# VHH binders against Probable tetraacyldisaccharide 4'-kinase, mitochondrial (LPXK): the designs that were tried, part 10

Target 1, 363 residues: Probable tetraacyldisaccharide 4'-kinase, mitochondrial (LPXK), of Arabidopsis thaliana (Mouse-ear cress) (q8lea0)
Amino acid sequence: IASSLYGVALQIRRSLYRYSLLQKHRLPVPVISVGNLSWGGNGKTPMVEYISQFLVDSGLTPLILTRGYAGGDEVKMLERHLRGGPVKIGVGANRAATAALFLDKYGCVDSSSLRSFFDLHERAQVWTISEKIGCIILDDGMQHWSLSRDLEIVMLNGLNPWGNGHLMPHGPLREPLLALERADVAVVHHVDLITKQSLRDIENMIQGFKKSIPIFYSKMVPKYLFDVKNARSHVALEALRCASVLCVSAIGSADAFVKSIEMTGAHYVDRLDFSDHHLFEAEDVETMSRRAKGLEHKSNCKPIIVVTEKDYDRDPEILKCLDSYTVLVLCSELQITPILETDVDSFNYTLMKALAAKFYVSS

## First folded at step 1 (VHH)

Design z05 (framework vhh_7z1x_3)
Fold by ESMFold2-Fast, scan of step 1:
Structure z05 (fold): chain B 363 residues (1-363), chain A 124 residues (1-124)
Amino acid sequence: as target 1 above (363 residues)
Amino acid sequence: QVQLVETGGGLVQPGGSLRLSCTASGFTFSSYGMNWVRQAPGKGLEWLSGISWSGGSTSYADSVKGRFTISRDNAKNTLYLQMNSLQPDDTAVYFCAKQGEYLSDYYPFGMDVWGQGTQVTVSS
């Protein structure tokens, strides 16, 4: 069907929900939604993970609800990172139905216990509150209108905030405007990789659509590497210092990945970019090997091939076929960056205040 | 070429008020965020306040929130810090500083141009 007809249908459907013409479902525990203003590289999945870990560290068991798009790359990464912990992950297009199943299976924390937890005194005490669900996190909840939320966070890729720099009120580019109008919080991701002038332009644009929206800032911090042949081993970032590196990726923000490698102190950096979510095949491995050999001749040292966690989680086995080279996976985590009056404490306060609002007034 | 000049420092009594000014030259003042930073005798640098290029966003360290107000006049290329309810521990050299072009982990506030500082002494 025509894209124009689809765009009109989306606007009508959202208008019906906004004006309460279609009923929204309310869940018994607080709900945080993490959506996006721009496609690819916006930090949505790392933010979901950050919030999940913050809640666990604070003593609440989170349930993450996601559709599982594009072969489950994001789901596989979340599962690998959160394996062995208390976090529950529910996969399904109907998030309300998935939530109902998990709430039935695990139960939920009662409102009096949650109210006690959200008291400022109890918040300072970190413990695990059983396996009962205390909070729900919607991965890409902006697209799912049937579920009520207590906090709406919208992620924005600082390197490409408006989908190749274009912001239009129609079609898929209208989603940035709709997301801002409904967002409680905006987060500019990759803030460390953009100029301060670019950041000011982004801030001005955001406030142009919603003048009073709080803006927070985040970045990805490389922590370590691991070898695709031995995922249990940690390799320090110093292994890349003065090295020749070939960056291979099939992600939405290849520029951010390459800049991260350049900042490790690598002497020569080359790149081989594939389209987002591309599945590597035997001919791709041959292309990687040929490119690495060329870099070896140009740099006069044996290169290290570095891939992203998403590339690894998509297909770990294909990467092992690069037998002639060391292939490392770059492991990074999202961190809130202190800019002006915002920092990790003010962001965490915003999360806890939104969650507590459901229970502080005797609910 | 590029210069920041602070004025308005001096001796004030506890509970008093003082207004600092910082005049910028050699760059497009209206295109950059600005900061106030202080250094107490024998101590390190302490960030106090920041203001966006347009003046639309401001932020403050907890130690000065509610007492100090940052503002700017882009037509005059001037940054201000209004200091109220001054305490003896506000005694320091006060610097204005321009935001740099890039954010950096080494300098989380990314300041690349600094004034020479102005002394503020809070004593009876």
Scores: ipSAE 0.000, ipTM 0.152, lowest interface PAE 17.6, mean pLDDT 78

Design z06 (framework vhh_7z1x_3)
Fold by ESMFold2-Fast, scan of step 1:
Structure z06 (fold): chain B 363 residues (1-363), chain A 124 residues (1-124)
Amino acid sequence: as target 1 above (363 residues)
Amino acid sequence: QVQLVETGGGLVQPGGSLRLSCTASGFTFSSYWMNWVRQAPGKGLEWLSGIKQSGSEKSYADSVKGRFTISRDNAKNTLYLQMNSLQPDDTAVYFCARDYSSSWYEDLAYFDYWGQGTQVTVSS
């Protein structure tokens, strides 16, 4: 047993030397990094999911590499959404080590096959998706220079572009400067929730730091709800029409969540905001119950409690303790928004160009 | 179903002229950048020219700049390449290609639909 564990450690070290040293921190398949310019609510995890689905739809098996912060709520959400599909998810602080393990286990699509995939004369041929890894997506790769990337995407929360917990932009913007210097693409998230002037100010600042950087735009679109007591249930958004709703969340963008609920046509909307990544406890459940009872008295109807997917995946069991109320989870997806000369087609093109560029030297 | 069909290829003498046409169907032609690409015998693909949706912007490879002119007729869903001062080195199969995006990027890997190609032979 002890010798087996030592043997596994030796294999990991051998793989790290092979991929890190021989390839100069470069992996044998294209690497897309999704990082953040601002803290919390920036759409990073939804963007990773969007890219992974785009790659699957294109015929490539992606490997998502993530650290797994805050009890793995974001990892659990990705696993729940991608369950039964070809997407691989690797969790670990050392992305290079995790990549080496997965590349050893599943293999990778060889360079000649990838060149064939990107040969447009052969696109009419059926490309059969394999379990071999064709692309790697780094969730928060910006903090880890050890892996070479073919595309660096930085996410920016349009509602709070300069970091979580800042009341006003004061002093130098050190973190955004570091992110922008390495970025190939910037994406402004929650563009539907900010003013045109605010968006212009954000664009001007991005272009001021890196003039040639392409800027894309995204939003979250609610699709359906499910009951915390039955995660396989599908509840139409119309269930909230004319209802009294208590929005409960512990996320980086509670404003976006609450606005989404208001747009469903709910009659009364109240909110209870907890700090980002807060783990709900019995005392919090009591606070939720008291708040819901207050809303019930004010609205003269029994409220529905709505939480986010991150809150559910963090601890689904604690939410079931609200047995006096219906508790629903709001399910949303990231959508690229057509603004100026950019749209979903131009964004998808940028992804394909980055993948292909690894195998083609442009003049 | 997206289709691109090239016509107008053939045999031409050095210094001569030829006009290629590409008829598009199955998509909104006016919403895409369109491109001409060629492949000489035993050689790789060479991008020649691209044109913006409205026809307002055009780009050319150095090898054909001043000799070839790209144009489009959105009402007829047709792309054109006027080739002047043809040389033996212009002998190739010429392809019409749609850009993956409404944005211009001069990268062959980003063209999602290609025509069958039309043969141009410049004899001397």
Scores: ipSAE 0.000, ipTM 0.098, lowest interface PAE 23.1, mean pLDDT 77

Design z07 (framework vhh_7z1x_3)
Fold by ESMFold2-Fast, scan of step 1:
Structure z07 (fold): chain B 363 residues (1-363), chain A 125 residues (1-125)
Amino acid sequence: as target 1 above (363 residues)
Amino acid sequence: QVQLVETGGGLVQPGGSLRLSCTASGFTFSNYAMNWVRQAPGKGLEWLSGISSSGGSTSYADSVKGRFTISRDNAKNTLYLQMNSLQPDDTAVYFCATVPFYGDYEGTIDSFDYWGQGTQVTVSS
């Protein structure tokens, strides 16, 4: 009876929004939401950053709204990447309240200027960037109903799109799949790390829920490394070629990180996985050192320790305690992958079309 | 500790009236839309009426339009359902329920809708 009551509650919730009984907050600028259907990190934050950079490159200043976790490693990473640029980052559980604060502080681009911007962009013309906010990006907005959005993007981890791959009939896994019906766009992440058959199975499952949903594809592309002792240095990926590497991470998708390192041409790859968001302590540094010495003995070569950007941004100082070894941070970017009828141009067109529609929709 | 308590049920004759009340505690009542739902013997749950957090918007199922009126008093943390022209088919257990309004995740245990224990309404001579 509990599961029947839960199902009815979801139907009531949807009916209330359909009948306008739950008030949705409408913001004066376009809103894009990026959400995940599965736990453990699956490209959400990299996609938020991609959209943010696309908008800046197009001449529009975005405001990123995120809940943030205690410690703020994702927020710190975004701030480090976007430092010196026009992007604003608002942190808080109440996205509507945070948006209001930032819109009051920085102002927003007026409707006529935004309409002009979208018309000019459609003609591939250069636009002058404004200090005022012109677009809002919701980090993990898919599960939040209180803000009206112009585009709902749902991210799926290609390596594990449905958690355990088993649909629980009365559990939280069922609702994430039904939430796909509310999405405007689906993006399969880590498409380069899965088989063509696995991708086909994911596509068939998505289309089973919503035939009309556009599907796009993305991957993380390693660009460079930097030494934890000198964060301003750029170390070429070739530094890992034929090396012995110990991958250390406290993230949701350690498998994707390790596979990325394996693809650099490293000769020996070992891994040490910590739970997502784990804060490294002195005991962990000792464990890393012992694992590295073991790998050194096995490979007859002094290993390089490689960590993720999130691990670095969480606590860069603790990583310097591994001074007996070279410790590098792997820096990667999200890229839209061309598959069949879809590519970066069609994805960017979909973003711009959805944003422009805000000015032409009857309400 | 979230709690919803329904009162005002009982036995009435066809054509009679009843007023149901639902007292809320343990959450900020004025932030949540409220609903009335019923379950008749041997039947599934039926949504009857909803009201916005401010009380500015209401909606009704076709089976109760014109007969039932939903209202709320945010100062008293109380939801009401005025039921007029009651019919034998209105016999059911009546529940008040809330839907999360801000920052709650659909499909997680922590975001499950809050329900009262229900109050029995019997329409019979």
Scores: ipSAE 0.000, ipTM 0.166, lowest interface PAE 18.6, mean pLDDT 76

Design z08 (framework vhh_7z1x_3)
Fold by ESMFold2-Fast, scan of step 1:
Structure z08 (fold): chain B 363 residues (1-363), chain A 125 residues (1-125)
Amino acid sequence: as target 1 above (363 residues)
Amino acid sequence: QVQLVETGGGLVQPGGSLRLSCTASGFTFSSYEMNWVRQAPGKGLEWLSGISSSGSTISYADSVKGRFTISRDNAKNTLYLQMNSLQPDDTAVYFCAREKYRGLYSWGTAPFDYWGQGTQVTVSS
């Protein structure tokens, strides 16, 4: 009995060590990957959050795995949004090793419990959430070959789907083609900010490379603002109506941000764009202040400075140095847009089908 | 005992129309997503169209979009495929298939657990 128990424990320890060291392909729970076809402004992080919230609302605890970079503005934003809830966030270049650590700490939902979950979801019955991990979400899974996925989602920025002004992948440009080959689902982001002809061109290109791929559509919807001096404050979007606004951002889709502010009914909108991931410094704050003073003189109204959540989470303290002006952070969420035969229900069904397939499909 | 029975196949001229029906028995039809799949001579299976359990979500393969219409009558336990503007390339055996995952939507990559016997459609002048 004691020798058998010792032998089992040793085998488990060895298997866990071997799994971590050799980066086994398959994880014990369903894996959803969210990757990008184009860099910046593609909706990848908002989509990861959308899927996380959908899983929590459905009764499953998700684990988000991300590489993270020094500074980690996307990671900080996710942590701020998801803090106090059941979502787990694992940061590390080796996603398989990070997953193994979290699965060891929290455990995972077994296949019989997941079958019960799908049965209850089908019957629209209440599911009791567990601290055990029920699904893994890979943030930027396209760049990590060592983990198998049950669903590969690729995000496109509708305003700049192929990067650097290219409308179509052509010649030696292989990143868009490779991403489409591996994708199970494509999502065109910022669909509300592009023309119908532009959308058709993007759809024709996606279908040209992978004819049968499902295409979904998403947009960012502003919900509220908060003051940089108090992240718990809530400011209604109406505060921007008829106001003079200076949009300040260091993100991959400044155009989308500025258009969102214009849609709030702001009367006078000016912008100051910095490169994606730029860390604001004292000199930048001085530039912002000078730009705001210029706008104040032109509009004959004291302007409100609005920044993105990524800018705030990157360095909230530097923005407080703009004490002569009200500085607000725009809080938006991703929404699936109903187009043709697709909508939020069909997107959610695609996610549930991928999760179910792991337990009810022959390998 | 689960059964799916297709009817409505036959010989039709190019540009003609046919309506296929699939009668289901032995299960709660209104709880399952249903699909139409075809197999042309010497070729593999091709998914054509899927419909959700309620009928609210529908999808088509590009080859038939705008020409074929899928519908269902849950009170009659019957699935339909209205085929218009038929072409010689539409010649195939047509199957109705039940999706394995009850209540979940599919874009034609879903596993199917039950199939009908198939009905022959021939488009020839």
Scores: ipSAE 0.000, ipTM 0.101, lowest interface PAE 21.2, mean pLDDT 78

Design z09 (framework vhh_7z1x_3)
Fold by ESMFold2-Fast, scan of step 1:
Structure z09 (fold): chain B 363 residues (1-363), chain A 127 residues (1-127)
Amino acid sequence: as target 1 above (363 residues)
Amino acid sequence: QVQLVETGGGLVQPGGSLRLSCTASGFTFSTYAMNWVRQAPGKGLEWLSGITGSGGSTSYADSVKGRFTISRDNAKNTLYLQMNSLQPDDTAVYFCAKGYDSSGLFEYTEDHAFDIWGQGTQVTVSS
């Protein structure tokens, strides 16, 4: 039979095998994945935030898993928005390993506790703060193959749904659209900024690849602004009414950002677009100042410079160098749009159904 | 120049087996996830399987789970798909697709879920 040393080696080997099997197949709580068909401007990070807030409002502690480095603009934005709440954020390329670490540290809700939640008055659970993880949200889960999903959501940027715009079957449209085969739900983002015909074309293409896939619709809704020099400030959108505004951004959906500012009732709107993920430098600040001075001349009013949350979170210090102007950060949130037969209630029902299937339905 | 070349397709009877190969060149093969996808006559694209750059993790579509096995040989820059228990509805053109950079060196390499498709290899399952 085995010696004590041999027995220890066998036990270690079995433990490693069991751990690998668990991380590959299933986690003890529901897993919702949010992925995208195209690179930028698709609403992926806002959707992750929407789902995390939905879970918190439902009395469950979410764990968000993201590939980005601590210090990436998306991670910093999520941290800023979710600070002080129960949401956990895990950062790392290996989502399974990160999930294991957080589950070991905080624990997870058992199926009995979750069944009790569904059976009892939902409001009562809001008053019982649990550090135990109730649901995992994968940020860009389609790029992580080792974890089983209970719900796979794919985001499309309605303004640029297929990336470079090449026609199917020619070019790279084949690669992004293939992700639909894995998806349980598709969400068209920025639906308020596209024409009815464009939306129908997107819907037809989605249904052409996966006829049975439910399609939901979302938009970004501006809520408030804050001053770059005082991140604790809260500036009402009305501050932009009748103002002259210079929109400065280095994001994938500059058109959506500019349109949001136009909708605030700003009288003069100018824009200065930088490449997606561009880090602002001193020379860029000079360019911004020069552009703002030009707008001041045209509008006969001192302009307000407005940047996106991603631009702020990427490097808040550089924006403070625009001393001559008020620099505000536009804060927006994702909202499910009631279009066709879908609305926020039907989308939230889809989320709840995925949660219930993990804990209530044995099959 | 990035190139992907699929081989190994052919005619096989139901219940048979085939092994597809995809030879990659023009990029650091070991740092990229790789995928197999197919297109049946008159139908859309179907993702079948993915494997991480190291080969440490794999994933499969429900339609092929338990029947198909994805693997890779990084020393030979080659991706494989072992197909067992083939059925008539497996008849399709099979493509090799480059995925995301799994090395973590490039945070912005994910322009598309899959990048660069090969010519494809035809698999026909017929009795």
Scores: ipSAE 0.000, ipTM 0.125, lowest interface PAE 18.6, mean pLDDT 76

Design z10 (framework vhh_7z1x_3)
Fold by ESMFold2-Fast, scan of step 1:
Structure z10 (fold): chain B 363 residues (1-363), chain A 128 residues (1-128)
Amino acid sequence: as target 1 above (363 residues)
Amino acid sequence: QVQLVETGGGLVQPGGSLRLSCTASGFTFSSYAMNWVRQAPGKGLEWLSGISYSGSSTSYADSVKGRFTISRDNAKNTLYLQMNSLQPDDTAVYFCATLGEDIYWDESSGYPYYFDYWGQGTQVTVSS
């Protein structure tokens, strides 16, 4: 979702909005933005899903707005997870235009009703979910300057806090860290996979740019697996215990994925990493098959191939071509990790307070 | 500059066929996966089909599976969508799009930054 000369274009666009040379659009309902600070493996899409579910459980119908690579893997995953529920998903590069279409179709909860909702929620009283949109969530909103937001959340990959292992022309520390001045909340993702010293260094760097920013912590928790030949199947994580596993992925944080598989108690773990967002081809399937055969000879056990949900949703049919092996998809959920004075309750409180502030604080 | 130009749209009767073409310029077409997406009047974007950089792998949305066929000719820098058994609900603006890979990257890292690049779109109207 980057453009050519990404850093320069972003700085120019930011300056135009900052100095009021471009118009910002304000939407009639609260807007939460979830963006990234360190590129790749930052938990952005799982966080969007977490917030969506929290809002539904609280009685509000959310609309997720995403650029979405025109129905790429992340949109497909969200659609699969949220299917049959009240959550609306709007896909398009122009978030303002997409929002206008959905607000026209479904309507929005008016300000007085939202004020009543926040009052009732604080009293733990019942509020009925409406088809009308009550909150908008921007997926990757940090680079989308045309839409005003009420809460800006930035996700930071704890495994690669100053970049995703790939260099920017301007350096990862200069561009992404300066964006913290716009953030209301920072979330360190994969906190369970880093050392205490690494976490301390990340916290010190964040606070060095914005001392008052709340910092929360998250991790991905494996829940179950499903067979690529039957997406409705439910395979317990115990199926991987003492097994020989080949981890195949084309994602931004292959290390986190491999670590998750190792923690299931698999005896032999091998990996085959492809570039982030790589679309698997027949030649790749042959490479996977050869690697699995090699692992079978080394481990003296027929391996199980495990892929990520993003890989499955990108192209489920190609994975079925691995007929000689069991191919499973690892399903994980984002969990807010309790560290210091922060936990899931304090995170949820921060979300609700930010949304409510739109209606209780006069300009 | 990166440019995608769609052609082949028009008015067609229900049950008819159309072939859309997308000509790419300004980047190494053979190195990027390509997609077709559409936007029907009053609706959001719907992803229809994707094809790998070599053309060896394809995927389709359930709404068009069996009716539409995606293909590419890397020698001509052209992406195609063959549309058969067209129905009134196929009426939409059809767009050619990349998977979000940027052709401008840091050569030292070898990592492309993702981008959504869309053509101007071509209108397909299915009516009697």
Scores: ipSAE 0.000, ipTM 0.130, lowest interface PAE 18.5, mean pLDDT 76

Design z11 (framework vhh_7z1x_3)
Fold by ESMFold2-Fast, scan of step 1:
Structure z11 (fold): chain B 363 residues (1-363), chain A 127 residues (1-127)
Amino acid sequence: as target 1 above (363 residues)
Amino acid sequence: QVQLVETGGGLVQPGGSLRLSCTASGFTFSSYAMNWVRQAPGKGLEWLSGISGSGDSTSYADSVKGRFTISRDNAKNTLYLQMNSLQPDDTAVYFCARSHTLPYEYSGSTVGWFDPWGQGTQVTVSS
């Protein structure tokens, strides 16, 4: 087995070199890529989780491949949500090498079994979930063109669809729309938080560049809260009704978070925004305490501090230092929104059709 | 030439302890993150723990967190794994591996670029 490990290391090294030469490689199972055109708040990680759960519910074991980094909050959140289940999570800058390692460890569902699964007639039979990998999901696969994908999904943040959000001074917007050209499906996220006119403008820009691209719509749906001192606690959203709330976050879409809290019926909502990916420190806890005290005086009511799941997963212990206040974590999930004759069923059909196509079309 | 040598394995009863060592040569030890991985009979590779080049940052797989402790002595070019509360499921060949960055362990699986692998040391947990 020592010689087998040296063989695996050599194979991975050769794969890294081959892929760095920008050669397209096709994996033995279907590959879905979820990418984005703008920084933060685009729903990419929630969409990866949605697809993973859909595949598990459909009888396939997914492997999520993500770049990650030391202290990655998105990866920690996915791990917490998916722990104990069949979903595999692989973290590494080289997705192809990571895929090779996981496929070696777990094996993959053979082509005949996958064909049987995607056959509409055979799919009427009970499908038993395999320990073997049946599908791969790339988290932020847009820049990894050396690894072939069967479906490319691009996420757009409806509140800020193009990040900087400005056109070139002497021409139309090009770079984000050129990236869209590679996409098979576009998903506009946070559609519940934007105006109908804003949505039409986004749709027109997408269709103006790639008019045949199907567009789907999604939102984050708050489900419950939990206390940072007891992660097993379930606190109903009604706990925030008529309350004074201080929203604390270090994420890419603070506006969406604050708006979701406002929708719970909270009477006073204040916010304290930190830069995306900021790791809370003792000085930040002091700032939070001072802000909460100020809100208490203004609202004449002791405020509840609410943070995001990413903030909690980044460092749950630091939040416990806010002993004087109740600190709750808002738990939300991505939901496909029924708009313009599209809905969750048509989106799920699009996923299944793409997976099936891998086995019925010559490559 | 790069060389990693694992030692310290053996037979222990459930609930027992073992300390594994890995001696590195042929490269600047402190410039690399170091990792412990294992392979149980008939199974694939599982990452257990990693430590940064300076020793200031460590990470652990959920299956071993609280039971295993990784450490390093850069003056001796040696990596250690203190294993406590051993269970029959810990039976495996244990390997050390260098990497440029710390890998992550999620959903019972680990990935990262490792170069090179050591020869391994067998740990058997059985009554």
Scores: ipSAE 0.000, ipTM 0.112, lowest interface PAE 21.4, mean pLDDT 76

